# Ledger of designs, part 47: VHH binders against b3qqe0

Target 1, 332 residues: b3qqe0
Amino acid sequence: MKINLDRTSSGFCIGVQGTIHVAEEKLNQSGELYCLGDVVHNEVEVKRLEALGMETIDIPAFEELRDAEVLIRAHGEPPSTYETARRNNLAITDTTCPVVAKLQKTAKMLHQLGYQVIIYGKKIHPEVIGINGQCNDEGVVIKHPDLSDEAEIAPLDLGRKTALISQTTMDVPGFYELKKNLEKLFAEHGHRNPGTKSGEWMAVRDIDITSEKTGGRAMPELVYKDTICRQVSSRNGKLRDFALANDCIVFAAGRKSSNGQVLYSICKDANPHSYFIEDVDEIQPEWFVGENGKPVESVGICGATSTPMWLLEKVANYIGKTFGDDSGNPDA
Short names: E, the ipSAE of ESMFold2; O, the ipSAE of OpenDDE; V2, 0.75 times the mean of E and O plus 0.25 times the DockQ between their complexes.

## First folded at step 19 (VHH; framework vhh_8dlx_2)

Design x03 (at its last look DockQ between E and O 0.86; V2 from the best seeds 0.00; counts 0 for: pae E 2.5 > 2)
Fold by ESMFold2, look of step 19:
Structure x03 (fold): chain B 332 residues (1-332), chain A 118 residues (1-118)
Amino acid sequence: as target 1 above (332 residues)
Amino acid sequence: EVQLVESGGGVVQPGRSLRLSCAASGFTFDDYAMHWVRQAPGKGLEWIGNIYWSGSTFYNPSLKSLVTISRDDSTNTLYLQMNSLRAEDTAIYYCARVHIEGDEFEYWGKGTLVTVSS
């Protein structure tokens, strides 16, 4: 029986994996580490890191903390957090996800170039707080793509050069609906990119960002950049292919994980012989017996974006040891 | 205090349709993507789908043609329309809110029972 472990579409995204790895290294070195907010929304991982010496703190505790090491988690922090750290003599271990860090840099650059920055996002979300901090908190945060919330729109200056970006975890259809509605709104106000007939905003990728610095042609007045991360959504197709390629699937995740339930639904649709577990004690031997009474030829092991790889490895080892050819091999 | 209250369940005949409601209170409803999940007797949880504040919907591929999720942000109400009901659709149906920073369902309703007879 061949056991295939999905290392490409399962487990934490690169940002969260990196954060956990850095936290482990720091805890191995010093035995203590503060983390500003939950390092990850996975109780098993949080408890594991806490047993190694990590302590989760909130903003009030962070503001009182002195002479300590603090981990900045994957979705990053506004500049004011780093200012507080300097004042309090805190050693910052910054694990901001590269995608988020690039977005913060883009927001800062657009703001410095004089753009009114519109952020498709949720005002209370820590990522948006960090992005808007790069815009001196002057960013206009919009979460309703149809522009139906007058309070969200009220801060807009329809005559000002303007850039649209997004929180990385927003929905793609909503972003493009917002873009379309903003194009119409600004055009109705009489503001369109000079020399264009379409009223469309220009993608940042097409901006010569050095032209204003070098005295080149005028920068576009209305620009956008689709900053939504596709790392999670791209996994749907890959997971489906993985599920089709195996005789049965063991999917490991917390039952309350929303990504876990979403990804399992894709797995189950592709392969009806998919089984959801939280840990090895839920595995049933009948899952590995084919229609002919013989063992299935392949078992795929996968999980959610919040499933630690060590759990998937534990599952793989358990199945191999328990249901393999020589499941009774000697052990220590 | 966050509250989610499902309603509209009951006994229905196979082939009929039902619309379930979820009344939300105690939070800013349009900050959240909202989910429907069900649990048949003796079975695990089954994700039905979600809807973003934008109106964008995503569905369990196995249920996509049978269900429609909608929301009314002015009344803080989430809806699940189910068509062509089958015996296997007998379940407790929950609406759920995911933590704003994570992927865990942190608040659930008490559920509403749908029984598809025969």
Scores: ipSAE 0.530, ipTM 0.855, lowest interface PAE 2.5, mean pLDDT 86
Fold by OpenDDE, look of step 19:
Structure x03 (fold): chain B 332 residues (1-332), chain A 118 residues (1-118)
Amino acid sequence: as target 1 above (332 residues)
Amino acid sequence: EVQLVESGGGVVQPGRSLRLSCAASGFTFDDYAMHWVRQAPGKGLEWIGNIYWSGSTFYNPSLKSLVTISRDDSTNTLYLQMNSLRAEDTAIYYCARVHIEGDEFEYWGKGTLVTVSS
């Protein structure tokens, strides 16, 4: 029996993994660490870290904190958070996801170049707060791609050079719908990129502030950058392939995990021999017997985005030890 | 107080259609992802589909052709349209709200029973 552990489409995203890893390291060193907000939306993982000495604090508590170390989470923080930290003599361990960090930098550059920055996202989401902070909170946050919310679009200056970006975890269809509708809206008001009849906005990959300021290659007035994280968006397809590649799937997640339920449904659709568990004690021996009465040849272990990798490894090890031949390498 | 109340369940014959409703109070849909799930007797929870704040919908691949999720923001009501019902669709149907920053079901309705029988 070959045990295959999905390390690609399961578990925390790279950003969250990084945060957790750093948190663990710090906790191992000092035995105590403040975290601004929940490090991850997984109760088991949060409790584990709390048991290690992590203390989750909210913004009010953060504002009153002095002379302490504080972990910044993967979604990042606005500049004001760092200013508060400086003022209060807080040591910041910054674990902002590299993708988010890049996005923040992008937003900042666009803002510095004089663009009205439209952010496709949730205004109250910490990531968007961080991004908008890079724009001096002058960004226009739009959540409704059909532009149906008048309050969201009221701040728009239709004559101003404008850039559209996105919260990293937003949906790709919605982003491009928003783009299309913005193109229409601006065009109807006589604002179009030069040389475009339709008023199409131009994709920007790299922003060169120096070139822009020196008059070399001027950026178009109306631009967009797809800043949606593809690591998360591509997981569904990969997971399906993983499910197809194994005789049996053991899917580990919290029962209250919506993501878990979604991903499990994908697995089960691809492979009817998929089973949902929260822990190893739910594993049934009959799952590993094929239709012919022989042991299955391969078992895939996967989980939700909120499933800790250690749990998946635990499941893999348990299955290997209990049902497998000693030859099963979960990392193969 | 956040409340979700499902309705529209009942006994239906195979091949018929049924529309379930979920009335939400204490919040508005536009900030949240809303899901439909069901639980058949003696079986685990089955995810049906969801609708995001953007209005985008996703469905269980196994059910995609049979279900449509929509919402009315003016009435703050979520809908599940089911077509070509089968005996296997017999279950308690729940609407659930997902945490705005997380992936956990935060709030559930009490559910509405759908029985498909000849």
Scores: ipSAE 0.630, ipTM 0.915, lowest interface PAE 0.7, mean pLDDT 90
ESMFold2 (binder alone), look of step 19: mean pLDDT 81; pTM 0.815

Design y01 (at its last look DockQ between E and O 0.01; V2 from the best seeds 0.00; counts 0 for: pae E 4.3 > 2, placed apart)
Fold by ESMFold2, look of step 19:
Structure y01 (fold): chain B 332 residues (1-332), chain A 120 residues (1-120)
Amino acid sequence: as target 1 above (332 residues)
Amino acid sequence: EVQLVESGGGVVQPGRSLRLSCAASGFTFSSYTMHWVRQAPGKGLEWIGWIYRSGSTFYNPSLKSLVTISRDDSTNTLYLQMNSLRAEDTAIYYCARVHLKDWGDAFDYWGKGTLVTVSS
């Protein structure tokens, strides 16, 4: 029986892996580290790092902290955080995910060019707070792509040159739904890019933004940049492919995690022989017996974006030792 | 004009060490996460690691014990220290500001590369 562990669409994204690695190295070296906010949205992992000497602090505690070392997590922070760090003589270990850091620069450049920045995202999410801080908090945050929330769209100035970007972890279909609804809204107000019949906004790259900022060719008044991280957004398809490639699936996550249940449903839809566990004690031997009464040929092990890889490895090792050792050896 | 220029490549014996440099100009070097990437003959790009603005590093796990990335913000220079070199480390080595393509917004800026040949 072959045991396949999904390392490509399960577990932390590579940006969070980098943050966890740096946190572990710092804790190994000094035994202490402050972290501004939860290092990852997974209480088991946060508690693990706290046992190694990490102390999670909130913004009020950070404002009072002096002469200390603080980790900035993968979500990033607004400019005001770095100003506070300088005033308080804090040593910053900045592990902002490279994708998020680049997005912050994109937002800053668009704002400096005079664009009204629309952020597809969740207003209270730390990533959005950091992005909007680059826009002096003047960005318009929209969570509902159908524009159904009047409070979200009320701040829009439909006559201003405008740029749409996204929090890196939003869904791609929602981003393009929002783009189309904004195109219609601005066009109905009489604001369209020159030469467009349907009022389409122009897709731009960071190269185009940099070119305008440095005196190159100007961008149109209405632009968008799809800033959604494909490492995150591509996981659903990869997880489905993984589920299809194995005879049965063991999916590890917390039962109360809504993201875990969503990802599990993808596995179950693709492979009816998918089983949800929180830990190895929930594994049933009959899951590994095919309809013909013979052992399944392959077992896939996967989990949610909040599932630490060490737990998935624990599950793989358990299945391998418990069910992989019981065939082919005639001697006791 | 943003420029990244790698140097320090050449022919080196197996088991030896080599330090590569990347000279950066045309941007605020200290505000960027910087990357090293390599491409062996006939192979795709292989990520080596990155160094955050803070100076902390994260490496490809398969290379972690063999490489060290460092930066000197006062000279706008990125370094790659490679130890215990093997023939399989023969490649063109690039420094980059870019995020890899599978991170969405790939191909910001990167250099022309410097060739390292490990031969005895």
Scores: ipSAE 0.253, ipTM 0.686, lowest interface PAE 4.3, mean pLDDT 85
Fold by OpenDDE, look of step 19:
Structure y01 (fold): chain B 332 residues (1-332), chain A 120 residues (1-120)
Amino acid sequence: as target 1 above (332 residues)
Amino acid sequence: EVQLVESGGGVVQPGRSLRLSCAASGFTFSSYTMHWVRQAPGKGLEWIGWIYRSGSTFYNPSLKSLVTISRDDSTNTLYLQMNSLRAEDTAIYYCARVHLKDWGDAFDYWGKGTLVTVSS
C-alpha cells in the first residue's frame, strides 16, 4: 500500500506556513511571542501555538503594548500598524506573505498614481484592511461581483481613472465577472479607455511609476490586475487530480469547516472512495479494502486549507503503521 | 437569538420531488451566505451547496443536477428543491449559516434538521 500525502493542494498556504514556522522558531527561542490576531482560523493550531507560549492579542491590546515583540501574520497589516509599533517601541517580526506584500505595493503605487482602487474582496478581512491601508483607506471594496450591493458601489467615482485588484484568496471567476460588470457600468456612464469600443479595461502587469510620472508610458485610465494567488485558486483542480490518482482518499478537516466540506465534496466526486475524518480514531479498516477484497494499492491523504500539515502527517503515519506495509514512506 | 428551523421533510417515493424550507431569525439573513448539508444514517456530513447574498449558487458536483437552492430575503427563508429523489437521498437535512474567519469560513449556526425518507 502506497501512501501519498498531498502537500500542494491541502493544508495551509505557503504564506501561512511561513508564519507558523517563524512563530515556532521564535517560541523555541524565547518561550513567548505576541501575535496580532489569530495566526490561522484553525483552533487546534492556535491552541498548539499558545501552548508553546504564543499570546494572541487584538488591536486594542496591541495599541497598549510596549517594548515587546509582535508577530505580524501572513495577511499583512496596514501602515497604521507599523506606525503604532514604532511609537510603542515594538519589535516587529513581519511574516507577511510575499504575494500579499507585492499586492500591497501594487495598491500603493496605483493609489499614488491617482487611481481609484477597487478591491475585490471582503472588507472586514485582515488582508483587505492591509491593502486598503496602502490606499489611505480610500479604496472601494466590492465583494459582490454582480454589483448588487448598492452600499459597495456608492463610493465609486465613475469618471475617475480606476484600477481593479483582488484579495489574494478570492475566486478567479468572480474577479472577472466583477471586471466585466465594472466595464459595463463605467461604459454606460461614458467612461471608456480610448480606442476601445466596448470599454474594456486593460491588464496591467508591471506598474512603472517613473514612466508614468515622466510621461513616457501613460497607463490607461481603466485598468485591472489579477492579483489572485494561484496557489490558492488552483487548489480545487489539483485536489481533484489527487483524488483521481489514488484508490482511496482520506480527507482530514474540521466538520464545521465549510471549506473542508466543499473540498471533500470535490474529492468524493472525483473518487467515490473518499472518506472524511477529523482525527485518526475515525479511520475504518474497511476503507482500505478494494472491491475485489484485496487491499487498495494507494491511499491519498489530503485536507482542507485549515487542516494543519502535522495532522495530515499524523494521519498518513497512522495509516501506514496500522494498515500499510512497514515500507511505505509517504515522502517517497 | 439566531435560529434556523428546517421544514418540509417527510416520506416520499423515489422519483418524486421535495422542497425544503429553512426559516431564519435573529440575524440579518440577507447578509449571509447560507448552506444546505445532509447526514444520512450511519454516514458523515455531506455538503449540498450554498447560496450567496446575491443569489449566486454553488453545488456539490455529485448533486448539482438534482438540487436547486434559492432564498427569499423578504421572508428570511432558504429553500432546497430536490428532484428525482433516490433512496440514497434519505437523510437529515440541515441549513447552516457561515461565519467569515481570517483564513476561511465556518458554520456557526445550524438548524435542528428535517428528516427526508425516500422509500417505496
Scores: ipSAE 0.116, ipTM 0.641, lowest interface PAE 1.7, mean pLDDT 88
ESMFold2 (binder alone), look of step 19: mean pLDDT 81; pTM 0.810

Design y02 (at its last look DockQ between E and O 0.01; V2 from the best seeds 0.00; counts 0 for: pae E 3.9 > 2, placed apart)
Fold by OpenDDE, look of step 19:
Structure y02 (fold): chain B 332 residues (1-332), chain A 120 residues (1-120)
Amino acid sequence: as target 1 above (332 residues)
Amino acid sequence: EVQLVESGGGVVQPGRSLRLSCAASGFTFSSYTMHWVRQAPGKGLEWIGWIYRSGSTFYNPSLKSLVTISRDDSTNTLYLQMNSLRAEDTAIYYCARVHLKDYGDAFDYWGKGTLVTVSS
């Protein structure tokens, strides 16, 4: 029996993994570490880190903190956080995901160039707060791609040069739907990119501030940049492929996790021999018997975005020891 | 107090259709994404689908052709239309509200469920 652990489409994203790794290292060294906000939306993982000495603090507590080390999470922080840190003599361990950092820079540049920045995302999400902070909190955050929320679109200036970007963890279809609807909205109000009949917005890959300022290559008035993280957006397809590639799937997640339930359904659809567990004690021996009465040849271990990798490893190890032939390293 | 109350369950013959309702109260229904889930006897929870605030829907691929989720925000009611019911569709059906989290979503409120039995 070959045990395959999904390290690509399951578990925390690379950014969050990095944050956790750094946190662990710091905690091992000092025994204490402040974290601004929850490091991850997983209570078990947060508790684990707290047991190691992590103290999660909120913004008010952060503002009062002096002469301490503070971990910044993968989703990043607005400029104001760093200003506070400087003022309060706080040592910042910045684990902002590189993807998010790049996005923040993009937002900043667009804002500096005079664009109205529309952010496809959740207004209260820490990542969006950070991104919008780069725009002096003047960005327009839209969560509903159909523009059905009047409050979200009320601040839009339809005559202003405008750039659309996205929170990294948003859905690709939604982003492009939003783009389409914005194109229509702006066009209906007479704002179109020159030379375009339908008023299509133009994709921007690289923003050259120097060129824009010097008049060499003017950017279009209406632009968009797909800033969705592909690691996150491609997970569904990868997970399906993973499910198809194994005889049996053991999916680990919290039962209350909506994301977990959705992803499990994808696995189950691809592979009817998929089973949902919260922990190893739920694993049943009969899952690993094929239709022919023989042991399955391969077992895939996967989970939700909120499933810690250590739990997946625990599951893999348990299955290997309990049902596998002693010889299978899940990492081989 | 947040309340979700499912109704419309019962015994139906295979091939028939059934419409379930979920009455929501105690919160701004129109502001939330709502889900349908079910649990068959002796089986785990199975996700059916969700409906977004805007009315956009997403379904379990295995059930997509058989189910339609809709909502009426004026009456704070969630609906699940099921067609061509099979014996394997026998389950307790739940409506659930999702609480948005920083990373991922969680069900924060559930109804008590309504039993659907598909039998000849």
Scores: ipSAE 0.096, ipTM 0.640, lowest interface PAE 1.9, mean pLDDT 88
Fold by ESMFold2, look of step 19:
Structure y02 (fold): chain B 332 residues (1-332), chain A 120 residues (1-120)
Amino acid sequence: as target 1 above (332 residues)
Amino acid sequence: EVQLVESGGGVVQPGRSLRLSCAASGFTFSSYTMHWVRQAPGKGLEWIGWIYRSGSTFYNPSLKSLVTISRDDSTNTLYLQMNSLRAEDTAIYYCARVHLKDYGDAFDYWGKGTLVTVSS
């Protein structure tokens, strides 16, 4: 049975690598570190770092904490977190991913310009909470691109100048589907950018937003900016090919990972013999038995941006040692 | 107007050290993660590292023992200290607010760069 580990499109993105690196360095220096929320959406990795001295805290504990050092994870935090840190004399080690930090600035500037900000994303996700905090929590969060969830769209003011942005880990096709559906919805309300027949919204760049803030040229009434991280989104096609190339797939990720949910669904769509695990204890022997009761010929192992490579290697080694002794013994 | 101006480049002998500066203006420097990248003759861009708003740093693993990034938010200045320079460190060095890997937002890749030549 051949075991194929995806080393090129699985594992930490560079933003998460930075956070984990800083956490490890702080733990090496002091043996202790507070982290606001799970450092990464992978419980196995969180437990590893906790064994090194990291203490995961929630918001209530953070609000009581005084005179300590707290790590801000790659997802970022809303402004209120930094206000609490100042009041409590906390030293913030901020490892917000540079892409997320830039998106927070974009959201803040759009809000300050009077735009109704729509965020394509998951309302309870820490990244979205941080982005919306930049909009004074007035952003409209939409998860369903077809606009089928009435509660998501109810807050929209269809007559207001509006900007669409995205959580960095959402899917690109969904973002453009949402854009098209919003164009239709606003146009049916009678709100279009001047001179458009289909009511198209205009792509804007950060330089356009900055120019308007400083008294330069005004931006159109209806705009969008594709803020999806391409390090994350580029994995979709590669993962589909990987899933098609193997008899079965073992996908390792934390169940809280937004990227993990997207990538697993791609695997499952391409290869129905795809199985989600958080760690080796969830692996079932039945997954590796193919037609006529014989072992499958190949197993692909992959994971999300929050999955450490060491865990993927652990999974590969476990499968090789546990199920590698089949009836296909090679000749001596 | 957003400006990033690199300086401190020049010709240096192998084994020596060099400190590059990046003067920033036109934006709230203290609110941004700042990056160093380089481009050797005939090669693509190579990421050197970044420095978070908090002052923590993250480096390209191949360079981590040879470089130090620091920032002075009071003077809006980013620094790159390079030690034990080798001929392969000959490159144009750039500072930037956002690395170009992010969906191609080239407007945050800023500066004309400063040339460092390592030769005997």
Scores: ipSAE 0.317, ipTM 0.713, lowest interface PAE 3.9, mean pLDDT 86
ESMFold2 (binder alone), look of step 19: mean pLDDT 81; pTM 0.817

Design y03 (at its last look DockQ between E and O 0.01; V2 from the best seeds 0.00; counts 0 for: placed apart)
Fold by ESMFold2, look of step 19:
Structure y03 (fold): chain B 332 residues (1-332), chain A 120 residues (1-120)
Amino acid sequence: as target 1 above (332 residues)
Amino acid sequence: EVQLVESGGGVVQPGRSLRLSCAASGFTFSEYTMHWVRQAPGKGLEWIGWIYRSGSTFYNPSLKSLVTISRDDSTNTLYLQMNSLRAEDTAIYYCARDYLSGWSEGFDYWGKGTLVTVSS
């Protein structure tokens, strides 16, 4: 039985890798570190860091904390968090993912230029809360690209100059579906960019936004910027191909991880012999027996953006030692 | 206008050390994560590492023990210290801002680079 570990499309994204690395270094130096919110949505990894001295706190606890060191995780925080830290004499170790930090500044600049900012994303997600904080909480958050949720679109002012951006982890097809539907909606109300028969919005780059901020050429009334992180979005297709290439899939993630549930669904749709685990104690022997009663020929091991690679390696080693009676070795 | 100007490159012998500088202007330097990347002759871009606004660093694992990134927010300057230089470290070195993850092309803002040649 061949064991294939997916090292290219599974495991922490580079932003989370940076956060975990810095957290470990701080814990090695001092033995204690507060983290505002779960450092990652994976209970196994959170437990590991807590054993090293990390303490997860929520916003109320953060507001009462004084004279301490606090890690800001990869999702980022709204401006109010940094103001509280200053007032409370907190040492902030800020590990906001560079892609998220860039998006926060894009949102801030668009808001400062007077744009109504529409955010394709999940309203309660920490990343969106941070982005909308840059817009003084005036951004309009839309999760359903077909505009079917009237509560989401009710805050829109269809006569106002408007910019569409996205939470970094949303799907690309949904973003462009939303763009098309917004173009139609605004055009039906008589608002469109000059020279556009169908009311198309104009793609802008950060350099265009910066140019207007510094007194350069003004951008059109209706604009969009595709801010979806391709390191995250490209994983869907690669995991589907990985699932198709193996007889059986073992997918490791935290059950509370939204990204984990989405990626598992992709694996399961591509390969019905896909199985979800949090750790090795959930593995069942019957998963590795084919329809003919003989061992499957290949097992693929993969996980989410919140799954540490060391856990995936643990799973591969366990399967290799436990079910590889015919000298099968896990890939390393 | 955002400007990033690298300096400190040149010809060095293997085993020696070199410190590169990047002078930044046109933005509030202290509010940005900053990056170093390099491009060897005939090769693609290689990410070296970044330094967060907080001053903490994260490096390409293959380079971690060989490089140190630091920043001086009072002078708007980013630094790259390289040690134990090898011939394969010959490259143009760039400082950069705003990681361009959606297009795989590098960054929105980067300098013209400074050439480091390691030869004996």
Scores: ipSAE 0.651, ipTM 0.859, lowest interface PAE 1.3, mean pLDDT 88
Fold by OpenDDE, look of step 19:
Structure y03 (fold): chain B 332 residues (1-332), chain A 120 residues (1-120)
Amino acid sequence: as target 1 above (332 residues)
Amino acid sequence: EVQLVESGGGVVQPGRSLRLSCAASGFTFSEYTMHWVRQAPGKGLEWIGWIYRSGSTFYNPSLKSLVTISRDDSTNTLYLQMNSLRAEDTAIYYCARDYLSGWSEGFDYWGKGTLVTVSS
């Protein structure tokens, strides 16, 4: 029986992994560390880190904190957080994901160039708060790509040069739907990029946003930049493929994880021999017996984005030791 | 206090349709993504689908053809329409609130559930 561990479409994203790694290192060194907000939407992982000495604090607590070390999460923070840190003499360990950092920079530059910045995302999400902070909180956050929420679109200035960007973890289809609908909306109000009949917005690719300041090529009035993280957005497809590639799937996640439930359903649809577990004690021997009564040839181990890799490894090892032939190296 | 109360469950014959309701209170219902999940006897939790604030829906691929989720924000009510019910659809059905209506968030509140029994 070959055990295959999904290391690509399961587990924490690279950004979150980095945050956790740094947190662990700091905790090993000092035994205590403040974290602004939950490091990850996984209670088990948060508790683990808390047991190591991590203290999760909210914004009010952060505002009152003095002379301490604080971890900034992968989602990033707005400029105001850093200002507070400076004022309060807080040492910041910044683990902002590089993708998010780049996005923040992009947002800032667009804002500085005078663009109305539309952010496809969730207004209450920490990442979006950080991004919008780079725009002096003047960004327009839209969550509904069909523009059905009047409150979201109310602040839009349809005559203003405008840039569309996205929260990194949003869906690609939704972003482009939003783009299309914005194009229509602006065009209907007489705002179009010059030379375009339909009023298409232009992609900001390799355009040096600073070139406009230097007298270089002027940027179009209506632009968009696909800032969705491909690592996250490609996971669903990869997970399906992974599920199809194995005889049996063991999916590990929290039962209260919405992401976990959704991804499991995808696995199960692709492979009806998919089983959901929270921990190894839920594993059943009968899962690894094929229809012919023989052991399955392959078992895939996967999980949600909030599932720690150590848990997946634990599951893989458990299955290997308990049900596998001594020869199955999950790392092969 | 956040409350979710499911209703509409009962005993139904195979092939019939059933509509479940979830009454929400204690929060701004219109701002949250809502989910339906179910648990059959002796089985684990099964996700059915979600509905966004805008009314956009996403379903479990295995159940997509059999279910429709809708919402009425004016009455703070979530609905689950089920068609062509089978014995396998026997379960306790729960409505749940999504924390941030996103890809990596969890359910923060659940109802007590309503039992649906499909039997001849």
Scores: ipSAE 0.250, ipTM 0.711, lowest interface PAE 1.6, mean pLDDT 89
ESMFold2 (binder alone), look of step 19: mean pLDDT 82; pTM 0.823

